# VH-VL binders against q9c0h5r722to879: the designs that were tried, part 4

Target 1, 158 residues: q9c0h5r722to879
Amino acid sequence: WSSESIKKPMIVTSDRHVKKEACELFKLIQMYMGDRRAKADPLHVALEVATKGWSVQGLRDELYIQLCRQTTENFRLESLARGWELMAICLAFFPPTPKFHSYLEGYIYRHMDPVNDTKGVAISTYAKYCYHKLQKAALTGAKKGLKKPNVEEIRHAK

## First folded at step 21 (VH-VL)

Design g1
Fold by OpenDDE, fold request of step 25:
Structure g1 (fold): chain C 158 residues (1-158), chain A 121 residues (1-121), chain B 111 residues (1-111)
Amino acid sequence: as target 1 above (158 residues)
Amino acid sequence: QVELVQSGAEVKKPGESLKISCKGSGYDFTYYWIAWVRQAPGKGLEWMGIIWPSDSYTRYSPSFQGQVTISADKSISTAYLQWSSLKASDTAMYYCARISLYRTYGAFDIWGQGTLVTVSS
Amino acid sequence: DIALTQPASVSGSPGQSITISCTGTSSDIGSYNYVHWYQQHPGKAPKLMIYDVSKRPSGVSNRFSGSKSGNTASLTISGLQAEDEADYYCTSYTSSDTLFVFGGGTKLTVL
């Protein structure tokens, strides 16, 4: 977990657009998690995050690794919960790449153990939910069609 | 004790409808994709489609899209494959299989015993 | 129609080592390490023998091994035994609408 913004993507990329968007994405994640001043209500912030991941394939693994970062050693319980929530939301719209699946799966799986639960936050419950969504998303693929994610879909994905 | 058990052999005529089943046991049926695979007599394996039993989301091979319907009833851990109107060319062995995504991507790790479907006039 | 290419048949004597090839494209085998191999005896359901190119499920003999180079995956069976006589199919995850594609199968005969 970090309170600071990132200056470069966590995953090495040569795509300039991805590089730029990765930094913005991280800020949005922080906004949703409550670690940064939000420019909009959480629902709309989540929508923006999901839309970025949905529309830019090269950001998907970056998005998930950023969520892993922000849910690791995060002692802000509300922030932590929101991080997992956001992961679940994103998984409703797109999976990680097949190559990144094992990493994310492993990360989620490790957090399914109740030993990881903290006072006031049942991380294992969030993780189980994400695990289920990941398994589905893996073969579902990204949301199809030309219509972007919408607020209602975000609500339903929570 | 993880297994998939399929319904028995079927003998049908062209034009008839058919629904065969695949029941899972020994694991949480809602956490794994189920695939259907066709094997015509003396031929190879063909992927038909998949279903997510938790909400019955399906994907089909382009070759089988619109030709069959895959469904599931999670309450009894059962997946189904059905035809509205059988053709002689539908004669084949049909397998259901569990797809593993745990530390792998798309391995069919558990198979049903197969259901033989014979369509002849 | 996407398909993986396997030799129709291979043969070997007991104790020998044989290799079955599975050739795909840059969109499947060439892109991912998600090639799986299945063994099918006559009248039986397929059985997973190798997954992810080279991993063995529990209970599968260490005589079975897998590898990949470029767009071609290979199944190797060492110390060939009579019980190994079967059809073998490769499968790969693909980046197309056809999520999974099978090879045509290879009949292995133990002489």
Scores: ipSAE 0.937, ipTM 0.963, lowest interface PAE 0.5, mean pLDDT 96
Fold by OpenDDE, last read:
Structure g1 (fold): chain C 158 residues (1-158), chain A 121 residues (1-121), chain B 111 residues (1-111)
Amino acid sequence: as target 1 above (158 residues)
Amino acid sequence: QVELVQSGAEVKKPGESLKISCKGSGYDFTYYWIAWVRQAPGKGLEWMGIIWPSDSYTRYSPSFQGQVTISADKSISTAYLQWSSLKASDTAMYYCARISLYRTYGAFDIWGQGTLVTVSS
Amino acid sequence: DIALTQPASVSGSPGQSITISCTGTSSDIGSYNYVHWYQQHPGKAPKLMIYDVSKRPSGVSNRFSGSKSGNTASLTISGLQAEDEADYYCTSYTSSDTLFVFGGGTKLTVL
């Protein structure tokens, strides 16, 4: 977990667009998690995050690794919960690449252990939910069509 | 023990409808995709489609889209494959299989024993 | 669409080693390690023998191994036994509408 912004993508990439969007994406993630001042309500922030991941394929793995970062050693319980929530939301719209699937799966799986639960947040429940979403998303693929994610879909994905 | 058990052999006539089943046990049925695979007599394996039992989301092979319907009842851990109107060319062995995405991507790690469907006049 | 090509048949004597190839038409098979191998005895359901090119499920004999070079995945069976006589299919996940593609199958005869 970091309270600061990232200056470069967490995953090495040569894609300039991904490089640019990665930093912005991280800020949005922080906004949704409540770690950064948000300019919009959480629902719309999540929509923006999901839309970015949906529209930019090369950003998807970056998105998920950023979420992994923000949900690792995060002692802000509300923030932590929102991070997992956002992961679930994103999984409703697109999976990670097959190459990144195992990593994300492993990360989620490790957090399914109730030992990670606190009085304030049942991380294992969130993780289990994300695990289920990941497994589905893997063969579902990204949301099809030209219609971007919408607020209703975000609500349903939570 | 993790297993998929399919319904028994079927002998049908052209034009008849048919629904065969695949029941999972020994694992959480809602956490794995189920695939249907066709094998015509003396031929190879053909992927037909998949279903996510948790919400019955389906994907079909283009070759089988509109030709069959895949469904599931998660309450009894069962997936189905059905035809509205059978053709002689539907004569084949049909397998259901569990798709594993755990530390792999798309391996069919558990197979049903198969259901033989014979369609003849 | 992606197609996987296998030899129609291969044969070997007991104790020998044989290799079955699976060649993809797409670069996907080369880019991903999502090729799986199944064994099918007559009248039986397929059985997963190798997954992710070279990984072996629990319970599968170590005589079975897998590899990949370029767009060709290979299943190698060492120390051939009579029980190895079967059809073998390769499969690959694809990013297309046809999510899974099977090879045409290879009949292995143990002489």
Scores: ipSAE 0.933, ipTM 0.960, lowest interface PAE 0.5, mean pLDDT 95
Fold by OpenDDE, last read:
Structure g1 (fold): chain C 158 residues (1-158), chain A 121 residues (1-121), chain B 111 residues (1-111)
Amino acid sequence: as target 1 above (158 residues)
Amino acid sequence: QVELVQSGAEVKKPGESLKISCKGSGYDFTYYWIAWVRQAPGKGLEWMGIIWPSDSYTRYSPSFQGQVTISADKSISTAYLQWSSLKASDTAMYYCARISLYRTYGAFDIWGQGTLVTVSS
Amino acid sequence: DIALTQPASVSGSPGQSITISCTGTSSDIGSYNYVHWYQQHPGKAPKLMIYDVSKRPSGVSNRFSGSKSGNTASLTISGLQAEDEADYYCTSYTSSDTLFVFGGGTKLTVL
């Protein structure tokens, strides 16, 4: 977990667009988690995050690794809960790349043990939910069609 | 023990409908995709489609899209493959299989014993 | 319809080592390390022997191994035994609407 912004993508990439969007994406994640001042309500912030991941395939793995970062060693319970919630939301719209699946799966799996639960936050419950969504998303693929994610879909993805 | 058990052999006539089943046991049926695979006599394996039993979301191979219907009843850990109108060319062995995405991507790690479907006039 | 290419048949004597090739494209085998191999005896269901190019499930003999180079995956069976006589199929995940593609199968005969 970091309170500071990132200066470069967490995953090395040669894609200039991904490089540009990665830092902005991280800020949005921080906004949703409550670690950064948000300019919009959480629902719309989540929509923006989901839309970026949905529309830019090269940003998906970056998105998930950023979420992993922000849910690791995060002692802000509300922030932590929102981080996992956002992961679940994103998994409703797109999976990580097949090459990144094992990493994300492993991360989620390690958090499914109730021993990791903290006072007031059942991380294991969030993790189990995300695990189930990941398994489905892997073969479902990204949301199909030309219609972008919408607020209603975000609401139902929680 | 983790296993998939399929319904028995079927002998049908062209034009008849058919629904065969695949029941899972020994694991949480709602956490794994189920695939159906066709094997015509003396031929190779053909992927037909998959289903997510938790909400019955399906995907089909283009070759089988509209030709069959895959469904599931998670309450009894059972997946189904059905035809509205059988053809002689549907004669084949049909397998269901569990798809593993745990530390792998798309391995069919558990197979049913197969259901032989014979369609003849 | 897309398919992976396997030799129709291979043969070997007991104790020998044989290799079965599986050739795809840059969109399947060339893109991912998600090639899996299945063994099928006559009248039996397929059995997973190798997954992710070279990994063995529990209970599978270490005589079975897998590798990949470019768009071609290979299954190697060392110390060939009579019980190895069967059909072998490769499969690969694809990013297309055909999520899984099978090879045509290879009949292995133990002489």
Scores: ipSAE 0.936, ipTM 0.963, lowest interface PAE 0.5, mean pLDDT 96
Fold by ESMFold2, last read:
Structure g1 (fold): chain C 158 residues (1-158), chain A 121 residues (1-121), chain B 111 residues (1-111)
Amino acid sequence: as target 1 above (158 residues)
Amino acid sequence: QVELVQSGAEVKKPGESLKISCKGSGYDFTYYWIAWVRQAPGKGLEWMGIIWPSDSYTRYSPSFQGQVTISADKSISTAYLQWSSLKASDTAMYYCARISLYRTYGAFDIWGQGTLVTVSS
Amino acid sequence: DIALTQPASVSGSPGQSITISCTGTSSDIGSYNYVHWYQQHPGKAPKLMIYDVSKRPSGVSNRFSGSKSGNTASLTISGLQAEDEADYYCTSYTSSDTLFVFGGGTKLTVL
């Protein structure tokens, strides 16, 4: 977990657009989780996060690793719950790349054990839902187009 | 014990309908894709399609699109393969298989015993 | 056209090592593809023998090993035994409409 901004993406990339967007994405994630002041309500922050991951293919793995970072050793329980919630929302719209799939799956699987639950936050429940979404997304395939997220879809994914 | 158990062998005539089943046990059926695989006599394996039992979302191999219907009833942990009008060329062994993305990286890790379908007049 | 090419048959004597090849394009077997191997005895369902190129499931003999070089995956069976006589299939996962690519199969005969 970090309360600070990042200056570089967590995944090395030569794409300058991805580098710039990765830092902005981290701020949006912090805003949704309540760790950074936000001008917009949480629903619209989540929409912006999901839209960026949907629109910028090179950001998808970065988005998920940023979420893993912000849910690891996060002792702010409300923030922790929102981080897992945001992961579940994003998995409703796009998968990680096949290269990153195994890492994200392992991370989620590790958290499915109820021993990870804390008072007020049922981490294992969020993790099970994320796991289910990740497994379906992996084989949904190229024939099913991903459409730009909208507010109603974000509401349903929560 | 994780297993997939398929319905018994079928002998049918051309034009008849048929629905064969694949029942999973020993695991959460809704957490894995189920594939259907055909093996014509003396031939290799070919995948027909997959289903996500939780919501019945399906994908078909291009060769089988429109020729069969794949469905599931998650309340009884069962997937189905169905023909509305059988042809003699549908004579084959049909397998269901579980796809494991986490444990075996998309391998078909558990197979049903197979259902032999014979279509002749 | 995404088929995986396997030899139609291979043979070996008990105790020998044999290798079955599986060749495709870089998009089929390249650095980012998962490759799996199945064994099928006559009248039986296939059994997963090797996953992700070289990993063995629990209960599979260490006589079975896998590797990949360039666009060719290989299954090696050392110390051939009579019960190894079967058909062997390779597969690869793809993101295309075919989703899965299957080899045509290789009949292994133990002489």
Scores: ipSAE 0.146, ipTM 0.682, lowest interface PAE 4.7, mean pLDDT 83

Design g1
Fold by ESMFold2, last read:
Structure g1 (fold): chain C 158 residues (1-158), chain A 121 residues (1-121), chain B 111 residues (1-111)
Amino acid sequence: as target 1 above (158 residues)
Amino acid sequence: QVELVQSGAEVKKPGESLKISCKGSGYDFTYYWIAWVRQAPGKGLEWMGIIWPSDSYTRYSPSFQGQVTISADKSISTAYLQWSSLKASDTAMYYCARISLYRTYGAFDIWGQGTLVTVSS
Amino acid sequence: DIALTQPASVSGSPGQSITISCTGTSSDIGSYNYVHWYQQHPGKAPKLMIYDVSKRPSGVSNRFSGSKSGNTASLTISGLQAEDEADYYCTSYTSSDTLFVFGGGTKLTVL
């Protein structure tokens, strides 16, 4: 977990668009989780996060690594819950790359045992939902069609 | 413990319909993709399509798109393969298999025993 | 339909080592380590023997091993035994729209 902004992506990339978007993405994740002040309501912040991951394919693994980072050693219980929630939302729209799958799968799997739950946050319940969504997403692929994710789809993914 | 059990062998005539089944036990059926795999007599394995039993989402191999229907009933942990009108060329062994994405990507780790379908005049 | 290329047959004597090749492209074996091998005895369902190039499921003999180099994966059976006589299939994830690619199979005969 960090309260600070980042100056470069967590995954090394030569794509200037991905580098720029990774830093903005981290701010949006912090906003959804309540770790950074936001003007927009949470549903629209989640929409922007999901839309960036959906539309910028090179950003997907970075997005999931940032979510893993922000849910690891996070002692702010509301923030922790919202981080897992955002992971579940994003997995409804796109998977990580096949090469990154094992990392994310292992991360989620480790949290599925109720022994990992904290007071007020049932991490294992969130992790089970994320695991189920990841397994489907892996062989479904990203949301298809001409239109980006919309508010109603985000609400249903929650 | 973990197993997939398929329905019995079928002998049919061209033009008849058929629905064969694959029942999973010993695991949470809704957490794994189920594949159907065809093996014509003396030939190799061909995957036909996959289904996510939790919501019945399907993907078909291009060679089988529009040729069969894959479905599932998660309440009884069962997947189905269905033809509306059989052809003699549908004579084959049909397997269901579970696809694992646990510490792997796309391994068919559990197989049903197979259902022999014979289509003959 | 793109497929993985396997030899139609291979043979060996008891106690020898035999290798079955599986050649694909940069869209599958060349880019991913999600190559799996299945054994199929006559009249029986396939059984997963090797996954992710070189990993063995529990209960599979350590006589079975796997490797890959470039676009080619290999299954090696050491200490060949009569019960190893079967058909062997490789599969791989592919970045193409077909999701998976299958080899045509290799008949292993134990002499």
Scores: ipSAE 0.754, ipTM 0.891, lowest interface PAE 0.7, mean pLDDT 88
Fold by ESMFold2, look of step 21:
Structure g1 (fold): chain C 158 residues (1-158), chain A 121 residues (1-121), chain B 111 residues (1-111)
Amino acid sequence: as target 1 above (158 residues)
Amino acid sequence: QVELVQSGAEVKKPGESLKISCKGSGYDFTYYWIAWVRQAPGKGLEWMGIIWPSDSYTRYSPSFQGQVTISADKSISTAYLQWSSLKASDTAMYYCARISLYRTYGAFDIWGQGTLVTVSS
Amino acid sequence: DIALTQPASVSGSPGQSITISCTGTSSDIGSYNYVHWYQQHPGKAPKLMIYDVSKRPSGVSNRFSGSKSGNTASLTISGLQAEDEADYYCTSYTSSDTLFVFGGGTKLTVL
């Protein structure tokens, strides 16, 4: 977990657009989790995160790694719950790449054990839900069409 | 014990309808894709399509799109393969299989015993 | 138009090692390590023998091993035994609408 901004992506990339978007993405994740000030309501912050991952294919693995980072050793219980919630929302719209699948699958899987639960946060319940979403997303692919995610789709994904 | 159990062999005439079944047990049926695979007599394996039983979302192999219907009833952990009008060329062994995405990508790790469908006049 | 090419048949004597090849394109076998191998005895359902190129499921003999080089995956059976006589199929993940592709199968005969 970090309260700080990042200045470079966690995955090495030569794509300048992806590098810039990775830093902006981290801020949005922090905003949704309540670790950074936001004027927009959580639903619209989640929409922006999901839209970036949906539209910028090279950003998807970075997005999931950032969520893993922000849910690891995170002792702010509301932030922790919202991080897992945001992972579930994103998995409704796009999977990680096939090459990254095993990393995210393993991360989620090891959090499905109830021994990981803390007071006020049933991490295993969130992880189980994310696992189900990941497994479907892997063979469904990103939502098809020429239209980006919208507010009603975000509501449904929760 | 994790297993898939299929319905029994079928002998049908051309033009008849048929729905065969595949019941999963020993695991949470809604957490895995189910595939249907055809094997014509003396021939190799051909995957036909997959279904996500939790919401019945399907994808078909291009060769089988529009030729069969894949469905599921998650309340009884069962997937189905259905023809509206059988042809003699539908004579084959049909398998269901579970697709694993646990530290792998698309391994068919559990197979049903198969359902022989014979279509003849 | 994606296909996995396997030899139609291979043979070996008991105790020998044999290898079955599975050749695809760089957009399938070459791009991903998601090659799987299945054994099918006559009249029986297929059984997963090797997944992800080289991994062995629990209960599968260590005489079975797998590898990949470029666009070709290989299944190797060491210490060949009579019960190894069967058909063997490779599969691969693809990102296309075909999603999965099966090889045509290889009949292994133990002499």
Scores: ipSAE 0.712, ipTM 0.871, lowest interface PAE 0.8, mean pLDDT 87
Fold by ESMFold2, last read:
Structure g1 (fold): chain C 158 residues (1-158), chain A 121 residues (1-121), chain B 111 residues (1-111)
Amino acid sequence: as target 1 above (158 residues)
Amino acid sequence: QVELVQSGAEVKKPGESLKISCKGSGYDFTYYWIAWVRQAPGKGLEWMGIIWPSDSYTRYSPSFQGQVTISADKSISTAYLQWSSLKASDTAMYYCARISLYRTYGAFDIWGQGTLVTVSS
Amino acid sequence: DIALTQPASVSGSPGQSITISCTGTSSDIGSYNYVHWYQQHPGKAPKLMIYDVSKRPSGVSNRFSGSKSGNTASLTISGLQAEDEADYYCTSYTSSDTLFVFGGGTKLTVL
C-alpha cells in the first residue's frame, strides 16, 4: 500500500500512452479507495477507472498490479474494502492479458483463505467474488459492443 | 471426486431435434467453463463452444456458430448441447469438458465419457 | 482456425523413448506456454497428460514429459509400454479469435 503518487508505471513498457496513463490511473485508484481527495463521487471515479482499462488494452495489466499493490498491507479498512471492490468492478469489464492471468489469479486465490480476513474486512469474501469474475472474464474477453462502460453497468458490478 | 457424466448414446433421423446433457459433480459447477467438443468418426477433436454456467453466457467457435445451442441449468449442475434439426453430418462423438484457469489457461482437465450421436435414415 | 501440426503416427518398441512434436505459430505456441497434451484410447474420453508445456497432473506417470522450443512443443514418453498405445493431441491458447487450436492427433503404436 502507498499514499504517495507514482512517477512511472509498475510494469515496464515502451508505450508512451501507457506510461502517461499509469500515473493518472494510480491517482484515480487512490481517489476511489478514499486515500486521495476527489470531487467526483466514488461511482464516477470507478467509471473513469473502468473506462480507461476497457479502452486502453495496454493499461489493463498495470491497472490490476496497482490494485494488488494498494490492497497489500493496507491497514485502512474502508480503503482495503474499496480496493477489492474496485478490482471486482474492473473484472466485470475486462480481464488481464493471458500472460498476466496467472499472476492475478494467484494473488486473488491466496486471499480466498479466511485466515487472511482482517477484523472488520472479510478479505476472503471479496477475493472469492473477484476469483469468480476473473474466471469468467478470462474467456469472455473485454466487454464488446458499441459503447464504453456506463453508470448503470458500474452500479450493477458493485 | 470430480466428474462429468453425459447422457446416453442417441440414434436419430435427419430433421429430428436432440438435446444431450452433461452433469457435473464433486466441485462448484458455477466456477468453471464447460466446453463441448466434437469428434467425427475417424477424425480429431474440435471444440464447439463454451458456457459459463453461472449466468449461461456462451461463446461459440466460429465453425459452429448458429449450428447448435449450448445451455445450462446451474441448479442441477448440468450443461446441454442441442440441435433443432439434425443432419447426417452431425454423426459424431460429443464430449463435454471442464476448462481449468487455475494456474493454467485453457487446460481441459476433466472430460465426460462422451455421447455418441448417430444420424441416419 | 490454423491447426497445430503433429505427425500422423509414430512407433516405438517397449522400453524405448519416443517424442511427438506439435508445431504451431507465433500466435500460439510461439508466444504462450499454454500448451496441453491429451491421451485418448479408442472409444474413451481424452485424458490430460501434460499442461503448460511441461507440468504433469497428479496421477500421471513421470514417464510423460513435455518441452518446447520456438513454435514447437514436444511430448516425450520414456519406458514405452503397451498401454501407451493411443492417440495423442496437443492444444494451445491462441491470440486469434478462435481461442484454442488443436493438433490433428498422433497415433502411437507400440511394436
Scores: ipSAE 0.758, ipTM 0.892, lowest interface PAE 0.8, mean pLDDT 88
Fold by ESMFold2, fold request of step 25:
Structure g1 (fold): chain C 158 residues (1-158), chain A 121 residues (1-121), chain B 111 residues (1-111)
Amino acid sequence: as target 1 above (158 residues)
Amino acid sequence: QVELVQSGAEVKKPGESLKISCKGSGYDFTYYWIAWVRQAPGKGLEWMGIIWPSDSYTRYSPSFQGQVTISADKSISTAYLQWSSLKASDTAMYYCARISLYRTYGAFDIWGQGTLVTVSS
Amino acid sequence: DIALTQPASVSGSPGQSITISCTGTSSDIGSYNYVHWYQQHPGKAPKLMIYDVSKRPSGVSNRFSGSKSGNTASLTISGLQAEDEADYYCTSYTSSDTLFVFGGGTKLTVL
């Protein structure tokens, strides 16, 4: 977990556009989790996060590792819960790459044990839900004519 | 005991309909994709399509799109493969299989015993 | 579905080692380590023998091993036994729109 901005992506890249988008994405994740001040409501922040991951395939793995970072050693319970919620929302729209699948699968799987639950936040329940979404997303794959997420789809994915 | 049990062999005539089944037990059926795999007599394996039983989302192999219907009833842990009008070329062994994404990607780790479908006039 | 290329048959004597090849493209075996091998005895369902190129499920003999180089994966059976006589299929994840590709199968005969 960090309360600070990042200056470079978690995944090394030489693509200048990806570097910039990764830093902006981290800010949006912080806004959704309540760790950064936001003018937009949470629903529209989630929409922007999901749209970036859907639109820019090179950002999908970065998005998920940023969510793993912000849910690891996060002692702000409301923020922690919203981080897992955002992971579940994104998994409704796109998977990580096949090469990254086992990393995210392992991260989520480790949190499915009730030992990880804290007062006021049932992490294992969130993790089980994310695991189920990840398994479906992995083989749903890209479809011809895939359209961007919209507000109504984000509302239902929550 | 984790297993997939399929319905029994079928002998049909061209033009008849058919629905065969695959029942899972010993695991949470809604946490795994189910595939249908065809094996024509003396030929190799070819996957036909997959289904996510939790919401019945399906994805077909291009060569089988529009040729069969895959469905599931999660309340009884059962997947189905269905033809509206059988052809002689549908004669084959049909397997269901569970797809694992646990510490792997796309391994067919549990197979049903197969359902032999024979279509002849 | 783009097929993976396997030899139609291979044979060996008891106690020998044999290798079955499985050749694909950069869209599947060349880019991913999600190559799996299945054994099928006559009249029986396939059984997973090797997954992710070289990993062995519990209960599968350590006589079975796997590897890959470039676009070609290999299944090796050491200490060949009569019960190894079967058909062997390879599969792979593919980045193409077909999701999976299958090999045509290899008939192993123990002499």
Scores: ipSAE 0.756, ipTM 0.890, lowest interface PAE 0.8, mean pLDDT 88

